# Ledger of designs, part 26: VHH binders against Beta-methylmalyl-CoA dehydratase (mch)

Target 1, 351 residues: Beta-methylmalyl-CoA dehydratase (mch), of Chloroflexus aurantiacus (a9wc34)
Amino acid sequence: SAKTNPGNFFEDFRLGQTIVHATPRTITEGDVALYTSLYGSRFALTSSTPFAQSLGLERAPIDSLLVFHIVFGKTVPDISLNAIANLGYAGGRFGAVVYPGDTLSTTSKVIGLRQNKDGKTGVVYVHSVGVNQWDEVVLEYIRWVMVRKRDPNAPAPETVVPDLPDSVPVTDLTVPYTVSAANYNLAHAGSNYLWDDYEVGEKIDHVDGVTIEEAEHMQATRLYQNTARVHFNLHVEREGRFGRRIVYGGHIISLARSLSFNGLANALSIAAINSGRHTNPSFAGDTIYAWSEILAKMAIPGRTDIGALRVRTVATKDRPCHDFPYRDAEGNYDPAVVLDFDYTVLMPRRG
Key: E = the ipSAE of ESMFold2; O = the ipSAE of OpenDDE; V2 = 0.75 times the mean of E and O plus 0.25 times the DockQ between their complexes.

## First folded at step 9 (VHH; framework vhh_sonelokimab_d1)

Design D7 (from D1 with S104T; at its last look DockQ between E and O 0.24; V2 from the best seeds 0.00; counts 0 for: pae E 18.0 > 2)
Fold by ESMFold2, look of step 9:
Structure D7 (fold): chain B 351 residues (1-351), chain A 121 residues (1-121)
Amino acid sequence: as target 1 above (351 residues)
Amino acid sequence: DVQLVESGGGLVQPGGSLRLSCAASGFTFSSYGVGWFRQAPGKEREFIGAISGRGGSTYYEVSEKGRFTISRDNSKNTLYLQMNSLRPEDTAVYYCAAVEYDSTWYLPDYWGQGTLVTVSS
């Protein structure tokens, strides 16, 4: 029918094109409860209004990753419905704090295009911006996706590959908290280790594992209104490469973040997503483990109460992380690795 | 047209060795990751391992480490799978596949037609 939308194919994108994504979303307390139940996050900032108030907020804010998944989910029908792969993220900067009752919408701009040499696919680079009902930016990020062509004979567009940042500079971070040593409750936070106590190069095994359930990963993906059919339609996927529905890569990101509480409890919030790779597919029945490495410690200009840590969190399937699985000497990922995630957290400091 | 053609399959006795080849054409072989899958009768297709584009680095699904060796020769546009200490459970159709980006092994860009390996007395 003319009324159904097949999504965009590679040749449908134009450099500089702006896409206003459908279905603005008011986030509710119910959404928060579902998110927490799916991942078991224990970070006090998003769990406790009194704790959030001690940091100068009105109440417990929406988890940064829930904001990310909702903003991301709005883009899927237009950007990646006909995508073969999500290839990467860059420049993910969180802005205004989001609370239940806020309405989020997403707009994207095509900032790069590259047809692959096979002539059957191409890479689309998009800059996506999520805003609240007051047009304040709550999140922006770049992602690039490999998208099928509808017509192999369609002419290739001019190739433009944008320069991608390695990380979000510390000077660009939004730091909405004020930390008072007298008022910061280490016992409620769950750890005595603050920004000052972590060492660059330190590796932390988060020790616990969580098994993915089929209904749960689908429910999570629907919570974000993410419409990518590979996560839902087993009638089709039974005959596909894997014979199964594939888990949304963002589900793994949130599981890994939640697991990281054990070892990084004072990492109050994610302030930036610097990069991320989904290195192997995940399925229901896989047990996810994680470990983290401190990549950098960054002082925030003008602040002695809070600092930033750049962290790599690696998630595995069916492989405990006491030996820190990663890459071999040639740079190939260990087959058990399903996520390589580079992000920046905010953590209180003593000085 | 892109083409991946496997060869070297056949009947081999338990404990034996076999070398599979995959000849590639129609794309820039050296820039693609290339790898092997297999599908035994009545089972799901499973990933064996791959070798990255340009760097020549290899990796394997953990269950197959040690018996199988993957290599490539970019001058001949050919991928190889050396299989040693073969067992009856290795009986399967073996497929080669190619990806432009290593993160996309869950949906390879190109597939071969497969070659049958039978391990029995």
Scores: ipSAE 0.000, ipTM 0.175, lowest interface PAE 18.0, mean pLDDT 89
Fold by OpenDDE, look of step 9:
Structure D7 (fold): chain B 351 residues (1-351), chain A 121 residues (1-121)
Amino acid sequence: as target 1 above (351 residues)
Amino acid sequence: DVQLVESGGGLVQPGGSLRLSCAASGFTFSSYGVGWFRQAPGKEREFIGAISGRGGSTYYEVSEKGRFTISRDNSKNTLYLQMNSLRPEDTAVYYCAAVEYDSTWYLPDYWGQGTLVTVSS
């Protein structure tokens, strides 16, 4: 039908193209409740309004990753509906704090294109920006995704690969909190370890595992209004590459983040997404484990009350992380690794 | 030129066993994760499992775990698939694949031509 949208294929994208994504989303406490039910996050900032108020906020804010998923989900119909794989993220910066009642919308710009050698697929690079109802940036990031061609004989676009930052500089981080060491309740936060207590190179096994259910990951994906077909349609996917529905990679990110509470409870929020790779697909029935490594410990200029930690969280399926599975000596990922997530969190300092 | 060549396919009775091999050439075998796929008649190619570069870690799809074993010999540039307790539904063309360390199993970098396995009484 001419009224239905088959989505974009690789040859449909143009360098410099701006796409306004449909369906602004007002986030409510209902969304927060469902998100909590899906991942069981116990971080104090997003769990307790009084706790959030102690840090200078008006109430408990929306979780950083819920913001990410909502902003991301809106891009899917236009960017990655016909995608083979979501390849990576870079330059993710969180901006204005988001609260229940805020309405988010997303716009993307195509900033790179590269046809693959097979001539059947290509990589699309986009810069996406999420804003609230006041046009304040709440999140921006770069994503690149491998997309199918509709016509294998379509001419290849000029190859343009954007410069991607390795990480978001500490000076570019938004720090919306004020922390008083005397008033920071460690007992309520769930950990005595603050920014000062972590060391670069430190590895943390988060110990627990969570098994994915079909209904759960689909519910989550729908919550984000993500319409990627591979997550939902078993009738088609049973005949597909994996014979089953694929779990949305963001679901794994949130599971891993929730698990990270055990060891990183005072990581208040995510301030930046430096990189992310979904290295292997996850499916219902898989049990997700996670471990984290401290990559960098950064003082925030002009601040003595709060610091930044650059963290790598690795998630695995059906493999506990007591030995910190990641890459072998040749650089290959452990086949059980499903997520390599490099992000920066904000954490109170002892002063 | 990169080449993956599967062998060992054939006709086997239900309950039987078969061992497939994949000979690799044209690239540094040990630097790649390698794995197995299969494509049954009327279906798309599906993932079976994979093994890391040095062979220290393996993964299997849940449905095949316990019946199939993946191993590799880097000195011989060879990947193996041991299949036990074979069923008629295991009938398919079996493919080996390789993934570079910076790539993804969503889309392997190299494929073999496949070897046919038929399970029938």
Scores: ipSAE 0.053, ipTM 0.606, lowest interface PAE 3.3, mean pLDDT 93
ESMFold2 (binder alone), look of step 9: mean pLDDT 80; pTM 0.819

Design D8 (from D1 with S52Y; at its last look DockQ between E and O 0.01; V2 from the best seeds 0.00; counts 0 for: pae E 18.9 > 2, placed apart)
Fold by ESMFold2, look of step 9:
Structure D8 (fold): chain B 351 residues (1-351), chain A 121 residues (1-121)
Amino acid sequence: as target 1 above (351 residues)
Amino acid sequence: DVQLVESGGGLVQPGGSLRLSCAASGFTFSSYGVGWFRQAPGKEREFIGAIYGRGGSTYYEVSEKGRFTISRDNSKNTLYLQMNSLRPEDTAVYYCAAVEYDSSWYLPDYWGQGTLVTVSS
């Protein structure tokens, strides 16, 4: 039917094209409750309004990753409905704080196109911007996806591969908090370890595991209004590549972040997503573990009360992380690794 | 036409020093933040640091442990990177970039073509 939207195929994208994604979404306290029930997030900033107020906020804000999933989910029908793979992220900068009651919308720009040598697929690079009801940026990021062609004979577009940042510079971070040492409650935060106590190269096993339930990962995908059928349509997927619904990669990101509380409790918010790779598929029944490495400590200009840590969090399936599984000498990921996530957190400083 | 042109790359022994320059033209240099990135073979491009035109504030990625110094000369429209105590791990193509006020570093407005620095025994 002319009224149904099949999504875009690779040859439908044009360099510089701007796409306004349906549908603006008011985030509710109910959405927060569902997010919390799915991941059990314990970071005090997003769990406690009195704690958030002690940092200068109006109320407990929406979790950065819930913002990310909502903004991302809006893009799926237009960008990645016909995608084979989500290949990477870059330059994910969080902006204005989001509260329950705020309305988010997403617009994307095609910033790169590259047909693959097989002539059947191509890579689309998009810059997506989520804004609130006041047109303030709440998140921007780049992602690139491998998308099927509708017609293998369609002519290839001119190849443009954008330059991608390694990380969001600390000077671009939004730091909407003020930290008073007299008022910062370490007991409520859940750890005495602050920015000063972490060292570059330090590896932290988060020790705990969480098993993915079939209904929960599908519910998470639907909570974000993400329409990628591979995550929820078993009638199709039982005949597909894996014979099962695959878990949305963002579900793994949120599980790993939640697990990281044990070891990084004062990493109160994510300020940037620098890169991310979904290295192997996950399925219901898998138990997710995680570990983190401190990649950099970054002073925030003009601030001694709060600092930034660049962190790699690696998630595994059915594989405890006491020995920090990652890549071999050739750069191949351990088969148990399902996520390699490079992000920047904000953490109070002792001095 | 906007141009950013890096120079000063080359071969250096471990423990040595190099000074990179980035000559800028075609825009009001003093009103832009300017900074350095590098990309080692097979690795992601990484941010080294920046110096802002308004106020001249500098920032450095903490992983460099004080070995690198960024400076600018607005009268010459030139950005500098002084690199000391060089290690083989510093081998990379070094890029300069410029960001108009209020723009984010992850989408710099302008890039240079890069200059190769090789640190080997």
Scores: ipSAE 0.000, ipTM 0.154, lowest interface PAE 18.9, mean pLDDT 88
Fold by OpenDDE, look of step 9:
Structure D8 (fold): chain B 351 residues (1-351), chain A 121 residues (1-121)
Amino acid sequence: as target 1 above (351 residues)
Amino acid sequence: DVQLVESGGGLVQPGGSLRLSCAASGFTFSSYGVGWFRQAPGKEREFIGAIYGRGGSTYYEVSEKGRFTISRDNSKNTLYLQMNSLRPEDTAVYYCAAVEYDSSWYLPDYWGQGTLVTVSS
């Protein structure tokens, strides 16, 4: 039908193109409840309004990753419907705090294109911006995705690969909290360890594992209004490269983040996404484990009450992380690694 | 032209053993992770395992760990699957695949055509 949208293929994208994504999404407490039920996050900031109020907020905010998933989900029909794989993230910055009742919308700009050598696929780089109902930026990021060509004989666009930042500078972080060390309730937060207690190079095994259920990852993906076919349509995917439905990579991110509570409970929120790679696919039945490494410890200029930690969280499937699996001697990822996530969190200081 | 060619399939009795080979050509074999899949009639394709790096880092699906062994010979551009204690439920078409080391199985670069293994008395 001429009224249906088959999505964009690689040759349909143009450098500099701006895409307004459908549909705006009002986030409700129902969304929060479902998100909590999917991942079991226990972070105090997003769990307790009084706790959030103690940090200067009006109520418990929407989880950083829920914001990410919602903003991201809007882009899928236009950007990655015909994608083979989501390749990576960079330059993710969280802005205005999001609360239940806020409405988010997303716009993307194509900032790079590169056809692959095979001539059948190409990489699309996009800068996506999520805004609330007041046009305040709540999240921006760059991602790049490998997309199929409809016509293998379509001419290749000029190769343009954007400069990608290694990390978001500390000066670019939005810090929406005010922390009083004397009033910060460590017992309620679930950990006595604050910014001062972590060291660069420190590794933390988050110990627990969570098995992915087929219905759960699909429910999560739908919650985000992510319409990527590979996550849902078994009839088609049976004939695909894996013969089964693939778990949305963001689902793994949220599972890993939830697991990270054990060891990083006072990581209040994610302020930046520096990089992320879905190194291997996950499927229903896989058990996800995670460990984290402190990559950097950064003081926030003008602030003594709160600091930033750059963290790498690595998730594995069906492999406990007691030995911190990551890369082998040749630099190759362990086959069990399914996520390499580099992000910056905000954490109270002892003052 | 890039090719992955599986061989060694055939009919085997339950409890028997079989060794599959995957001969690669047309690309730098040593720069790729290589692995095995299988697809039984009427079932979903399933990942068996993969081997990476020069050190032979290997990942197996839990269900096949212990019975199946994956190895590679970079000098011969060949991937192997040693299957022991075969069962009727192991009957399937077996496929080899290759992925660049620093890439993802989200993006298998190359696939073989498959070889049929039938386990039956």
Scores: ipSAE 0.025, ipTM 0.555, lowest interface PAE 3.8, mean pLDDT 93
ESMFold2 (binder alone), look of step 9: mean pLDDT 79; pTM 0.809

## First folded at step 10 (VHH; framework vhh_sonelokimab_d1)

Design E2 (from C6 with S103Y; at its last look DockQ between E and O 0.65; V2 from the best seeds 0.00; counts 0 for: pae E 9.6 > 2, grease 25.6 > 24.2)
Fold by OpenDDE, look of step 10:
Structure E2 (fold): chain B 351 residues (1-351), chain A 121 residues (1-121)
Amino acid sequence: as target 1 above (351 residues)
Amino acid sequence: DVQLVESGGGLVQPGGSLRLSCAASGFTFSSYGVGWFRQAPGKEREFIGAISGSGDSTYYEVSEKGRFTISRDNSKNTLYLQMNSLRPEDTAVYYCAAVEYDYSWYLPDYWGQGTLVTVSS
């Protein structure tokens, strides 16, 4: 039909192009409830309004990753509908706190293009920005994705690969909390360990595993209004590369984050996404485990009540993480690793 | 030139065993993860499992666990697939693949031509 949108192919993208994504999304408490049901997050900040109020917020905010998934989902029809693979993230920075009742919209700018040697695919780099109803930035990030060409004979665009930041500087972090030692309830938070107690290089096995159910990952992906076909259509995917539906990588991120509560309970929220790679695909029936490494401890300028931890969380499928699986001596990922996620969290300091 | 050449395929009865080999050349074998796929008649390729460059770690799809074993010999640049308790539904062309450490099994870098395994009484 002439009225249906086949999505963009690699040759359809232009450097500097701005894309306004449909559709604005009002986040409700129903979304929060469903998100909690899907991942079982126990973080006090997003679970308890009184707890959030003790940190200077008006109420429990929307989970950082729920914000990410919603902002991300809007880009899929225009950016990655004809994608072969989602390659990575960089420069993720959370801004204004999001609450139930807020309406988010996303805009993307093409900031890089590189045709692959095979001439059949190319990589598209986009800078996406999510804003609320007041045009405040709630999240921005860079994503690059491998996209099919419709016409293999289409001319290759000039190669432009953007400079990607290794990490978001501590000075660029938004810190929306004020912590008082007298008002911070460690018992309610679920851990006595604060920013001061963690060491660079420290590794934490989060111990527990969660098996992915087919209906659950699909429900999650729909919650985010992500329309990527590979997650939903078994009729097509049965004849596809893996013979089954692939789990949305963001689903793995949220599972891993939820698991990280055991060991990182006082990581209040994610302030930055420095890097993310979905190294291997996940499927229904896979059991997800996770472990984390503290990459850096950063004092926040002008603040003594709250610090930043740069954290690497690695998720595996069907492999417990007691031995911290990651890369072998040759640099290859363990075949069970499904996520390498580098992010920065905010955590109270000891007074 | 990079080459992956599968061998060991053939006809086997249900309940039987078969060992496939994949000989690699033209690249540093130990620097790559390697794995197995299969394609049944009328279907697209299906991932079976993989082994890390060093051979220290393996992964298997849930459906294949217990019956299939993947191993490698880096001194011989060879990947193996031991298949036990074979079933008619295991009939397929089996492919070996190699991938560098990033973006591993979404997009393998190299593929073999495949070897046919037929399980039939």
Scores: ipSAE 0.377, ipTM 0.763, lowest interface PAE 2.6, mean pLDDT 94
Fold by ESMFold2, look of step 10:
Structure E2 (fold): chain B 351 residues (1-351), chain A 121 residues (1-121)
Amino acid sequence: as target 1 above (351 residues)
Amino acid sequence: DVQLVESGGGLVQPGGSLRLSCAASGFTFSSYGVGWFRQAPGKEREFIGAISGSGDSTYYEVSEKGRFTISRDNSKNTLYLQMNSLRPEDTAVYYCAAVEYDYSWYLPDYWGQGTLVTVSS
């Protein structure tokens, strides 16, 4: 039927095209409960209204990554339904705090196009913006995806590769907290280690592992209303390239963030996503481990109560991280590495 | 032209051993991670494991740990799979694959055509 939409193929995208994505979403406390159940996150800011109130918030906010997955999920039917791979992220900035009851919507702009040398695929660069019901930006980010061509003989568009930021500058971060040393409860937070205690180059094995269940990763992807068929349709995927449903890469991001509590408990929230790469497929039955490296310590102008840390978190499958698996001498990722995630967290300072 | 050619498949009795080879040509072999997949009739395709371009790092699926060994010889442009203690459940078509684009096993850049391994009594 003409009423069913096969999604966009590479040749369907036009530079400068703006897409208003369907299905605005009011986030509920039920969504939060499901998110917590899926990942077991222990960060106090998003778990405890009294803790969030001690930091100047109205109540426990929505987890930054739940916001990310909801904003991202809206884009999938239009941007990446016919994608082979999500290649990277840049310039991910979190804006206004999101609470249960807020309604999110997403709009995207095509900011770059490049046909690959194989002539069968192309890379689409997209700037996506999520806003709340008051048109306040809650998240913006760039991603680029490898999308199939419908017709390998279709003419290539003019190549445009946007200039991508290395990181979100500290001056662009939204810092919605006020930290009082007298009122900040280290015991409830789960660690005595604050911004001042971490060193650039420090590597932290998060030690614990979590096994992915088939129903859980599928439920998570449905929670985000992410429609990418490779996560759902085993009847088709049984005969596909891997013979299995592939786990949504964002599920790995959330598992890795939750695991990072052991070692980074005072990393209150994610303020930016600087870069991210999904390096190898994950499947149900895989056990996810993670480790982190402190890439930079950044003072927030005018603030002595809270600082920013730029962190790399690497996730692996079936590979404990005591020796910090990453890349080999030629720059290829260790085959066990499934995530290379570069993000900025906000952490209280001493004093 | 890029080519990956598997060999060494065949019929073997349960408990036996078999060594598969994958000969690579048409690209700089040492710049690619390489690995093995298999697919039994009517079953899901399985990732067996992979080895980095240099050969310094290997990964195996848990179910195959201890029975299978992946190695490579960059001077011969060849990937190997040593399979020991074979069981009827190991009957499958075995494929080699190579990756360099974004260092992602999510979508290998090149595939072999496969070699059949049959384990029967």
Scores: ipSAE 0.011, ipTM 0.356, lowest interface PAE 9.6, mean pLDDT 89
ESMFold2 (binder alone), look of step 10: mean pLDDT 81; pTM 0.831

Design E3 (from C6 with S103L; at its last look DockQ between E and O 0.17; V2 from the best seeds 0.00; counts 0 for: pae E 11.4 > 2, placed apart)
Fold by OpenDDE, look of step 10:
Structure E3 (fold): chain B 351 residues (1-351), chain A 121 residues (1-121)
Amino acid sequence: as target 1 above (351 residues)
Amino acid sequence: DVQLVESGGGLVQPGGSLRLSCAASGFTFSSYGVGWFRQAPGKEREFIGAISGSGDSTYYEVSEKGRFTISRDNSKNTLYLQMNSLRPEDTAVYYCAAVEYDLSWYLPDYWGQGTLVTVSS
């Protein structure tokens, strides 16, 4: 049909191009409820309005990752509909707090292009920005994706590869709340361990496992309005590379984050996404486990009440994490590892 | 000229082990992801796994019992495939491949000629 949109191919992208993604999304308490039902998050900040209010917020905010998934989902029809691989993320920085009732919109700018030597595909680098109804930035990130060419004979664009940050500097972090030691309820938070209690290099097994159900990951992906075909169409995917539907990588991130509550309960919110790797695919029937390592402790300039922890959370499928599976002696990922997620959380300080 | 040359194939008994090598030349080896495919008689070529340019990331299609391990030595421009607990159904021509971007193996850029592995009593 002439009215259907086949999406963009590699040669359709132009350096500096700005794409306004369709379908602004108003987030509701219903979305929060569904998100909670999918992942069982127990973090106090997003679970309790009184708790959030004790930190200076008007109410319980939307989970950082729910914001991410929604902002990300908007980009799929225009950026990655004809993608063969999602390659990576960098420079993820959360901004204004999001609440139920807020409407999010996403815009992307093409900041890099590189045609592959095969002449059939290329890598597109985009800077995506999510904003609320007041045009406040709620989330920005860089993503690069490998996209098919429609015409293999189309001229190659000039190669431009943007500089990608290794991590978001602590000075660039947004701290949207204030902690009072006298008012912070450790019992309600679910842990007595605060920023001061964690050590760099510390490893935490989050112990529990969660089996992915086919309907659940699909429902989650639809909740985010992510239209990537590989997650939904078994008729097509049955004949595809894996012979079945692949789980959206973000689903694994949220599962792992939820599991991390056991050991990191006072990690109130994610302030930055430094990097993320989906090292192996996940499928329905897989049981996801997770463990975390503290990569860095960062004091926030001008603040004594709250600190930042740079955390690596590793998720595995069908493999408990009591021995902290990650890389072998040669530096290769364990085959069971399905996620290597580098992010920064905000955690109250003991003072 | 870009070349990928597999070696190490041969006849092995069921339950045995075999290590395949892929020697690369004609391009900056460390800048490419490299991986393994195989094609059994009468079957389509299938992806086994790959390793990133730096060697710090691996991706496996075949994860059953961790029988296969992929590694690389950038100082030698060589890719390896360690195969353990081999089965008759592992009989195939094994191919190494290279891709310009790490872990993007839908369309490899370069292919080797392949090496035959036969698992039989």
Scores: ipSAE 0.000, ipTM 0.272, lowest interface PAE 11.0, mean pLDDT 92
Fold by ESMFold2, look of step 10:
Structure E3 (fold): chain B 351 residues (1-351), chain A 121 residues (1-121)
Amino acid sequence: as target 1 above (351 residues)
Amino acid sequence: DVQLVESGGGLVQPGGSLRLSCAASGFTFSSYGVGWFRQAPGKEREFIGAISGSGDSTYYEVSEKGRFTISRDNSKNTLYLQMNSLRPEDTAVYYCAAVEYDLSWYLPDYWGQGTLVTVSS
């Protein structure tokens, strides 16, 4: 039927194309409960309404990464339904705080196109903006994704690779919290280490590992209404490039963030995604480990109660991180590395 | 001119073993990650596994765990694939590939022409 939308293949995209994605979504308390059960995140801001209220919020907000996955998921039927991989992220800025009951919608623009050398796939660069029911930006970001061609003989478009921002400037961060020493409960937060206590260049092994389960990663991906077929359809994927369903790259981001609690418990929320690469595919049965490096400490103008840390978190599969796996002497990623994620967190200060 | 040339393919009985080689020239072999793919008739090309430029790190696709071993010898510019306990399902053209810094294994920079491995009685 002409009524069935097969999604876009690489050759269907046009530079400058703007897409308003279907299915605005009201986020529910049930969505939050499922997210928590999938990752076991222990960050107090998103776990405890009294803790969030001590920071000036109405109640526990939804996790920045849940916002990210939902905004991302709306793009999938139009942008990545026929994708095989998410390759990276850049320029991610979080805006207005999101609570259960808020309704999110997403619009995207195609800002770059590059056909791959194999002639069977291409890379699409998109800028996506998520807004709430009041048209306030809750998130904007750039991602690039590898998408299948429908016809391997289709002519390649002119290659355009956008200039990707290095980071979101600290002056552009949304800082929705007020912190006071009298009201901030370090014991409930899970760590005595605050912004002042971290050093640039410090590396932190998060020590624990989490094995990915097949049903688990699919349930997570469906929770976000992310319909990219590579995550779900084994009938097709059994005969495909990987022989298996590939794990959604954002699932790895959330696993790594959850693991990072041990070592970064006072990193209240992610305020920016500066850059990121999904360096190798992940599959069910892989055990994810992670480590982090403090890349920068940034004072927030006019604030002495809260600061920003720029952090790199590296995730690996089946490789513990006590020796901080990353790149070899030639600069190539260790094949076990599945994520190289550069983001900015907000953390209370002593002064 | 960049070349990757596979060799060592052939006919093998089920349960047998085979060692593939990939000779590299025309680029600095040790500065590239290198890996193996295969493509059975009528199927998409499958990633088998890879090894870092220095040879210090390897990983394998889970479906191949324990049967295949990847190694490299940078002094000989050669990548190897040792395949044990071969099954008829392993029948495919096997390709080596090389990937530059910051590129994923979804987009190797160089490919070999392939060597046929047939596993049958």
Scores: ipSAE 0.000, ipTM 0.327, lowest interface PAE 11.4, mean pLDDT 88
ESMFold2 (binder alone), look of step 10: mean pLDDT 80; pTM 0.817

